# VHH binders against q93235: the designs that were tried, part 29

Target 1, 248 residues: q93235
Amino acid sequence: IFMKTLDPKVPRFYGKGTIIGVNPGVGYQPWLKERPDSTLIKYNLRDQKSYKAYLEQMKTYLTKYDSNATETRECGAGDSNDDLEKNPDALPCRFDLSVFDKGCSEKSDFGYKSGKPCVIISLNRLIGWRPTDYQENSVPEEVKDRYKAGSIAINCRGATNVDQEHIGKVTYMPSNGIDGRYYPYVFTKGYQQPIAMVKFDTIPRNKLVIVECRAYALNIEHDISSRLGMVYFEVMVEDKPVEEKKEL
Short names: E, the ipSAE of ESMFold2; O, the ipSAE of OpenDDE; V2, 0.75 times the mean of E and O plus 0.25 times the DockQ between their complexes.

## First folded at step 8 (VHH; framework vhh_5c3l_4)

Design x8 (at its last look DockQ between E and O 0.60; V2 from the best seeds 0.00; counts 0 for: pae E 3.3 > 2)
Fold by ESMFold2, look of step 8:
Structure x8 (fold): chain B 248 residues (1-248), chain A 124 residues (1-124)
Amino acid sequence: as target 1 above (248 residues)
Amino acid sequence: QVQLQESGGGLVQPGGSLRLSCAASGFTFSDYAMSWVRQAPGKGLEVVSYISGSGGSTTYADSVKGRFTISRDNAKNTLYLQMNSLKPEDTAVYYCARDYTEDSFGEWTYLDSRGPGTQVTVSS
């Protein structure tokens, strides 16, 4: 019932082959700090108040991508953050939120008011870490059609057979997942860690759906026991009459 | 505001010893695991050692194991690195770093803060 990301107290030096990092954990938003033991995203489609906290959490999280011209640079094809660690004057690439404008922006209440909630997927921050590409024959089947070298693919599925029947259509934004050109991660002023979003287009009403999302790069391992490379959360979109009672 | 200040670097002969210190302020020092991280000329960052908040658990990179000792004095808010049997390969800027933090969104960052560093040069 209660799902958390990988325990961050695991000693760093037991990570595979890396001096400065371990296998990254996968995180999600909206996660409400007032309910820190819960990974449940639950709201009633007929009750605006029931999802307002999720909207505010998403909005507040995304304000860190509000940039000015002095702390980031515009990046296009062929640009990358490859020299961030070695060049103190380099400006990190600006992460462009416009990829989320098709139903996962504030304009659409991040999909909540239409019953198609969006969830941000991110990697925990490991200094100096960057994705490594799969070799041609090593791309996992569940992301093969969406995988792009240089990126971190995301796949979400139902955690059980029942959840897989219920999860419905899932849209990934960007389709290729998290853009790896925004790596390596460095704790430098202005750095903007890239993210992806997942939109649940046809999630059923009044049913709990347990979702498992995994991040895919050659140097991201998946371990169900320790939950490396993956995150679990539950989604419950209710469609019930609003019932209110006054206190006396 | 988190502040970390390294000291104790310098020029030493191969086989010599140095003791680095890191003064910490602006946070509850004993609540945080700490690491020493170094950057050799033209190289990336290497985490050389780690110590838990209580000081009860330590870890070392293979390149320094047996030669370096990390310690902390939580009463003085100070992190230490005793470096013995120094080699030219140990030449680097050494940074004191806070190893793990959680932000208000529940996201974890490893090595979220560091000081300006102290230069260690091992040369004949």
Scores: ipSAE 0.277, ipTM 0.612, lowest interface PAE 3.3, mean pLDDT 82
Fold by OpenDDE, look of step 8:
Structure x8 (fold): chain B 248 residues (1-248), chain A 124 residues (1-124)
Amino acid sequence: as target 1 above (248 residues)
Amino acid sequence: QVQLQESGGGLVQPGGSLRLSCAASGFTFSDYAMSWVRQAPGKGLEVVSYISGSGGSTTYADSVKGRFTISRDNAKNTLYLQMNSLKPEDTAVYYCARDYTEDSFGEWTYLDSRGPGTQVTVSS
C-alpha cells in the first residue's frame, strides 16, 4: 500500500517537457485488504493462524512475477528496460526473486514463523521514471555503505527514538535496494515491477515498533509531512500463549 | 476492458492545427484523470498534457504550453487535444492515456493504459 497525503492524481512538471506525478510513492507489503486502514503488521509467533493472512498476501503479491519465457527476458547486471521505450517488441526484464532466498522467501514463510518478518518495499509506477544516481560523494550517510549506482537504496529506522532502540538489526534484500535495471516503467505486457525486502532480524517481542522506510535516489525527495519518498508501518511480533477461544 | 482509441492525426504544415480525439470505454471515464502522451521517432514517451477527472485542472509540458489545449467531455467519454501552431518537433505518435490507477495491492500506476495512437506529422 502507498500512503500519501498529497493527491497523486495531480501531475507535477518534472524535467524538460515531461509531466510526471509527484515524487514516487513508497509502498509496502503485506497490506491486508480486510484492514485497509491498518498499517500494523501484528502476529503471534506461537500462533500460525495469526500470521497466515500476511503469508497469503505476500504469496499473492509475488504471483505478479509469474511469467513465461515469451513475456520477459533474462537480464544481467548491465541490462535495463531502456529498450522498451524504443522497441515495441522488446521484452521486459524478468525480475529475479531468488534475491530473497535468504530468509524472505515463501520457503521460509517470509521470516514470520521465525520471528524475523520480511516486508516488501516498492515504488509506484511512473511512466518513464527511473532513479537518478547520487554522485559518489553525495550519497546520504545512512545508505552509503549499501548504495549502488543504478539502484534505489532503502533504509528503515524507528520512527521515534524509542522505536529506533527497538527496531534492532535490519537486513535489506538485496543490500543495495531496488535494482534499477527494471526501470523505466513502460506500457508493455509482462512488465515486472522491481521490489526490495526488508527483514527485521532482531525485532523485540511483544513491543510495537513504528518503522519508517525511505527510498534513496537523487530524484527522490523526502518529506515527512507529505510522506514523500517514505512509508510508515508498525510491526509487533508477539510471543504469547494462544488464548483458547472459550466456547460460549 | 479498458479501451482507448485516438483519432484526428494526420499531416499538417508548420503553423497548422489539428484536433485529436480519444474515445474511452470500459471504465468510468470521469473518475480518471487523462493524459496525452507522444512518442517521437527515436525518443521515449513524453507526457504533453494532463487533465483531471472533472476537467477542472490541466497541465501542459513547456514544449506545448500556449499551443495545445486539453479538454474532455465526460458525457461522451471523450478526451480532446487541440493542437495549434504546430511545429516539426511535434511530429510523433500521440496516445491518450488513463493517468492514474490503483491496483488491488494499493499500488499506484501513472498512465496504465493507452490507445494504439494516432500519427501526427508536421512537415512543410
Scores: ipSAE 0.556, ipTM 0.844, lowest interface PAE 0.6, mean pLDDT 89
ESMFold2 (binder alone), look of step 8: mean pLDDT 81; pTM 0.820

## First folded at step 9 (VHH; framework vhh_5c3l_4)

Design y1 (at its last look DockQ between E and O 0.48; V2 from the best seeds 0.00; counts 0 for: pae E 6.8 > 2)
Fold by ESMFold2, look of step 9:
Structure y1 (fold): chain B 248 residues (1-248), chain A 124 residues (1-124)
Amino acid sequence: as target 1 above (248 residues)
Amino acid sequence: QVQLQESGGGLVQPGGSLRLSCAASGFTFSDYAMSWVRQAPGKGLEVVSYISGSGGSTTYADSVKGRFTISRDNAKNTLYLQMNSLKPEDTAVYYCARGYSEDSFHEWTYLDSRGPGTQVTVSS
């Protein structure tokens, strides 16, 4: 099943009664600007050329985290970007990519060469928005085991029953998702958008899998018909022979 | 380097009109959705409206719908906000803001840059 590809340069406005920026959208990488209307991640395990563009997009996207020390600050437990709304000299928290070194880094080709592709999951920038926590007994079932207060949990599933049976094991990095210390966003120079990655450990070969990923915080609304709080993309990892071109 | 500069604010009586302008430079203006946001005294930021890169799609907050009109002139790299039937509750600093990023696929509108703002005061 192929879903409509959305134009990323045209704002999406949902439903009567919604206003711009009330509910964060969910984005993913790799998304190729050369094919802006496509949400398909398709490559052949036996052909390195078939996934090179995805690797280059991932590398280019991640260069923004090569931070200048004068534009960001170190943040630890209890820190946040709260001061950014009131203090023009405040620096945003620095985002550290080392959490992805276990199979979703450049050294492992972001999992593509092993057939376990990694996908970056992010939330769009909403002015002044920050996650609010679920109460302990109100955490949605699909993220209950991984949820941590102060974080935005991520969950990915197959879009249909068939896709859910095919999607296989999924690893979330970090397990509890996106840390809330990187919020709020308020037009700050040097702001580093926090991200998570999802690794598809056992996705089948030669089968199209439609994936739905959702972000979870008390103040993120989900609506399937308008796709609030979620993103869709398709993954097809092929494993077929490659014909080598030879000189004649 | 992205540069956004608002103008056209001022003091008006209730029921009056103002037209805000925003001059943009340092990026390909027509590739980006644009927005007006405002901050009333003692309040947080409120997104007032968005307009697509081509100008073909617009949306508005419920608080201004029917009274405000966003528009753009891509040949002049300029964003506009026509504000009619102004009310005291429209008193705020109004910011021109650049919309969605090309860094990742996003289904939602978002803002990544803004100007210094222009003051709009609606008072008898």
Scores: ipSAE 0.023, ipTM 0.430, lowest interface PAE 6.8, mean pLDDT 81
Fold by OpenDDE, look of step 9:
Structure y1 (fold): chain B 248 residues (1-248), chain A 124 residues (1-124)
Amino acid sequence: as target 1 above (248 residues)
Amino acid sequence: QVQLQESGGGLVQPGGSLRLSCAASGFTFSDYAMSWVRQAPGKGLEVVSYISGSGGSTTYADSVKGRFTISRDNAKNTLYLQMNSLKPEDTAVYYCARGYSEDSFHEWTYLDSRGPGTQVTVSS
């Protein structure tokens, strides 16, 4: 969720010291604009209809990566989108969705059916921006075990102490976070935005959990007041009998 | 199709002024924040100024604060950049860009479209 200024078409926060800011915003999926509680991911395990919209949203979102092979290139380890800045004819790296196959793919209903919902984490697009690596001894403790140079680590926790007690085990896909090979963002056709997924493996039933996810790179600052470098959303996995809607 | 076309660039002496215009079409102009960006020779793209969809909010790079003024006329689908007290370091190709757009996925793109650009050269 992005804080908005008085103008709903402009983000409220800017990076420090620059017009566009050096800090990318953090976003999440699924988000259903048509729902008034759009920041809440709420569904009932016993009611497939209750999470169908989220599945569809996730599917729709991921169609962005159904790229024509002519618009992207395969990138292996060590490759990057650096050439995009220098060569106007260069093709952007194709994003590999297979990294989500272990529980966060369409085949697994993105974990919703099994009560282990997956959430997509993304960064806003900043032209020319790329993550800066931490030094080995300066990696924040909360991501130290998963951090890989060249990537943007993601860490999600409960927003409050109570939420932290409830959030349970969280799995990150990939473990290192958002792969940095897909940076920098360049204003070019076919660019595929890199993402990561967070899987809530042991989130409690019938409890609202406020989640805070932070992105970690040396050049990403965290500020709670402006929500720089982080995103908030709520998750509630219900396990209740399906109430028959009495048709009025 | 989104179309942006800049005009008003040229050669000017240091201390001089220029007014850039950008004609927009192919989208609801007032729904989008707009920006001016520039690219100097051998340098990357730099955002110079933003203006909100309504025009109620403006932002400037530190390098141009006090000298440049961004404005828009939503009725005319036109973006403006008044550049005063121009300096040699302002020499660049200036682009009109659609910025800070929220897509259907509630994701923000800071710049998602731009025109072909107009050359601004500040030289004695």
Scores: ipSAE 0.338, ipTM 0.704, lowest interface PAE 0.9, mean pLDDT 88
ESMFold2 (binder alone), look of step 9: mean pLDDT 82; pTM 0.843

Design y2 (at its last look DockQ between E and O 0.05; V2 from the best seeds 0.00; counts 0 for: pae O 7.5 > 2, placed apart)
Fold by ESMFold2, look of step 9:
Structure y2 (fold): chain B 248 residues (1-248), chain A 124 residues (1-124)
Amino acid sequence: as target 1 above (248 residues)
Amino acid sequence: QVQLQESGGGLVQPGGSLRLSCAASGFTFSDYAMSWVRQAPGKGLEVVSYISGSGGSTTYADSVKGRFTISRDNAKNTLYLQMNSLKPEDTAVYYCARGYSEDSFREWTYLDSRGPGTQVTVSS
């Protein structure tokens, strides 16, 4: 908490995941600006006020995907951002939030009211970077059943053995992760950063779960000590009375 | 509105030198890290160098380390790139870019604005 940079506008210049590096970092939402030193997502299922700030952060974050037909295009089969470097008049692909409508949209309070909170997973933008596919026989075990060539798969697990026992079922949206059609980023006006969401369907009540999520493409390196290619956060969904009640 | 304007490009022989300048306006220049980014013919964008708002920290791509020097004059709102020992593979359009961060743990390392660029051609 006391290790904030003196100049918050200066990016990190060392290690992977920097402007000079070739390895994207992984980010998540929601995290609250009023608690910048915390990676904890904690709320009481019986108290709507306890998760309101997370809902507002999710809504605010997602406003950047409000469509503008002048600044983006709809991308169909065979379309991608591949031509942006050679055609400065080309429009970037529009990112469609409708994939999240089944349980990770505003209509469902992003899963918070059901005790199945959704978390956004994103990759930082490296200029000109695009995912490289695993060869068929080299796909990591933890994403083999969901991996699709041309995409960046996401996997979340408990950080310790205890957390892994508690994390329960996780739903990935889209199942394949982040589609590669939205790459590369090359300063394109109107660019829409692609994201995925993970929903924690069976996370236990009143227990802290430490979560590690990783992004998977051949050219994404994972390094636990520098946390490249991965992100950590904690989830605690409480289910407690709002006030003390006399025992019956 | 952020305005960035590059100048100083041109034709130079291999082994020669050029100095690029970038005039900045529309923001408090010294509060922002700055970068040079280039695009060679038929190639993608490459981040060449990056300098902190104060000028105290610099970073270079391996392809230019030891030959190029990034600097800034915060009193004149100007970013510079001194390019020495130029090679034909340095031929590119060079862009001045402003650094910026977002609230994501890893997303604060992206560049948010650039100028129209200046052509550098290195040929015998």
Scores: ipSAE 0.081, ipTM 0.501, lowest interface PAE 5.7, mean pLDDT 82
Fold by OpenDDE, look of step 9:
Structure y2 (fold): chain B 248 residues (1-248), chain A 124 residues (1-124)
Amino acid sequence: as target 1 above (248 residues)
Amino acid sequence: QVQLQESGGGLVQPGGSLRLSCAASGFTFSDYAMSWVRQAPGKGLEVVSYISGSGGSTTYADSVKGRFTISRDNAKNTLYLQMNSLKPEDTAVYYCARGYSEDSFREWTYLDSRGPGTQVTVSS
């Protein structure tokens, strides 16, 4: 087992017995480079400086969608990236960031200033992978109300009972999760990775909440031990007076 | 049980060529993206190339782009790496691995299995 490295060219091995080749991992943003081992999102509502790094990270991450019209194409609801596998000259579908305008855009400071932080959820890129739809009667109960065929539903909950009591109301953007039109992933210039955002609308102040987010498609397996199909992170929104650093 | 076994390594002169092979068993080979990674003396692991399950998509590290070609034969459960114009800097243990990549921002590849490796030495 190889340890996680910060080198983007170094592969990561997961624990013994983990088969992840056909099951995508789940990732999240913001993840600060200066804290590569931390999965904690912590900031103070009263201190803009405390959440500035997270805003910058979110902005930086989203710059990858600033594509020239010549590198992507507009895709409607019936379109997909299927042509990318067959036609090397095909353009990938342009990702629509407007789906995040209701509270999770840069204009709203991604909800951080208002104490309703947004987190980006994504799947690891498996070349050629695409979500498989549930049958209508086989959709998991926890996502049944939001699930749409062709999409990957996302559901976040508290990791423990205590966390579940504290996590509060969660909004998903879009409600159906990650839009499947942007699959399959193909290594091509201009490809835009589809994402969804999770907004914590009523997360408590001054409490640490451990969050578990799961992705749902028929071909996504969930395993806690290997963290297949899910991701963990912590959120703490503080509301405290800013201690004036006495310049010693 | 997932099994991967590399072969084809050896000693070659600069400018020479080698073809590595990887025999896979214990899983549906065509369902998985596969990668070649290498470890040079005193250096960490480096992803060299990966290929989709169908073989329709490939990617290469900048250091080997234009010189190396990854391919696969799903009927034979075999992964290949054609290495041309070899350089001393290519000297390393080469591993066949099963895995996938993260998003473009992180640029990481996750691997869940690898073989014992095959030594490639490029020297005059």
Scores: ipSAE 0.016, ipTM 0.294, lowest interface PAE 7.5, mean pLDDT 85
ESMFold2 (binder alone), look of step 9: mean pLDDT 82; pTM 0.841

Design y3 (at its last look DockQ between E and O 0.28; V2 from the best seeds 0.00; counts 0 for: pae E 4.3 > 2)
Fold by ESMFold2, look of step 9:
Structure y3 (fold): chain B 248 residues (1-248), chain A 124 residues (1-124)
Amino acid sequence: as target 1 above (248 residues)
Amino acid sequence: QVQLQESGGGLVQPGGSLRLSCAASGFTFSDYAMSWVRQAPGKGLEVVSYISGSGGSTTYADSVKGRFTISRDNAKNTLYLQMNSLKPEDTAVYYCARGTSEDSFGEWTYLDSRGPGTQVTVSS
């Protein structure tokens, strides 16, 4: 299985999906820096300690959106970060977390306590990159019903046939994915990374599920061997009695 | 605070050479990959080169391969760009930029900081 075929400690230096390239990589949270070689999200529903680290990582990651109004601005309809290339000192658009309040916020422990864990999906930032729209008749089938021009759609599926049978219902927040108004990134102080979340509503208990999530825009290419435009992680939601040590 | 200051820009004739320098302070320089980014008149930003924290790995945009050389001196906290065989198309503001991380499964920003830039003008 290829879930750990890429070495995460070697930076990409050239070509599509590289530091110099024009194809963004896809990242996810919660990814625990203390376990940098692992993409596994594993916890036991009956043991709050087993998912506390994921909650703390989610909370810590989201604190960057607590910035004050002096570093960001409100962006209304038709507004975007387009001006940042002409004026690098202009304020970037503020990203509003309230879209996640229906099941992927701290109030719900980001879905972990109910066995419906939320995962943040984001694009790695390339200087000056912005999404290019699909034409109406060229939108991939996986996202056609949720796609909105100007946005980057997200779709998650099981990586193998078995995982496709197990992954169950997935809720996308927002349903149309990541809004393009937050692009481009051009070294802007106070820049707020736009994100989406996916909630796994019916993931089975006590089964490992390998998840593949892809980002969709005309200028995001997908390549399974190099994992361009996609990210893999594993989810294992256990529902087991907490073991008690007994000395015999 | 992270501080990056470029120098060494100027006016040069086609075919000429310049060496850009970037003085870095406010962070552990050797822990970070570094890059040169340019913006030509009327164009977007282009990442022209990248060097790992140790200096052991380098890469270049196709537009500058064979003509430009990135290097660093970690003892002096200084990044360099040697620019040879300059063309009018190389006219741009050149920024020294700091990388934030290695490639990973999480989230990373390729370049998170830059200096004010230095103008390079290739006369005609």
Scores: ipSAE 0.222, ipTM 0.605, lowest interface PAE 4.3, mean pLDDT 83
Fold by OpenDDE, look of step 9:
Structure y3 (fold): chain B 248 residues (1-248), chain A 124 residues (1-124)
Amino acid sequence: as target 1 above (248 residues)
Amino acid sequence: QVQLQESGGGLVQPGGSLRLSCAASGFTFSDYAMSWVRQAPGKGLEVVSYISGSGGSTTYADSVKGRFTISRDNAKNTLYLQMNSLKPEDTAVYYCARGTSEDSFGEWTYLDSRGPGTQVTVSS
């Protein structure tokens, strides 16, 4: 276990039994580092200013995928980034952002305006790493209905029983999770990290909900203490009158 | 461009020793933690040892603890792995890898680059 205090270039959490984790960590967006409660996504439905920073963060993050046609290639369902390991001239697969068009695109303000906020889920990069498929009968129950071989399934739940009661309906885009065709990660120009989005369709108003999202592949271990294979964040969608700041 | 090049691999009998070296270039070597990773035939990538940028902290996989020693010479931009008491199970391609980095979004790259690898074969 590495302590961040010992080396600033070391991640905060490491999985048990693994050095630096052959298991990727899970990340999310929007994450505003400049805020004290950086893991909290809090905004007021009635105040566009309150969620502007989150929108900008999402937009900025997604600029990573602004396709230079010369740096990426179109990949169909049968394609993968396997060629990147074998062919130095191979181009990485272009990530398809259109999978988020149903409520989690910029056009829809990533669901924030409508009170159905979308959150990006990603895995930290590990060169050469790729998801290992579950056997048909070994898929965890919580993702069994959505799991597709070759993908990394995502499942989000309330962190506590109370949170689970409040989290409401969650939609995953795509339903199967992170598309595995974009693996393995290779240190190459133009590589586009695959992501998935989670949409909170019926999250309650004026309540804080602690969310736990887990990534599922055979080679992804889950450990709460080290947060291996999972990420926590909080969501609070307020619906309150905007207090006019009396300009003193 | 980041470049890593492993050397020192070979065939050795069980109980034998090898010393791997990795020459690094194209980045400030001392700013990055480094790792040795290996991949055995039919198996996934395994991190066997990790060393901080300064060299002050090291860690090892349980499978190699007490047998392997990672070290670095920042003045020479070189990473080392002393492998003693080698076992057949240690047979793999060994890579030196650069890690870790955090980007502006708080996302981590644990291992972002590696060399072409050097073959280590332990066989009687």
Scores: ipSAE 0.553, ipTM 0.821, lowest interface PAE 0.7, mean pLDDT 89
ESMFold2 (binder alone), look of step 9: mean pLDDT 83; pTM 0.852

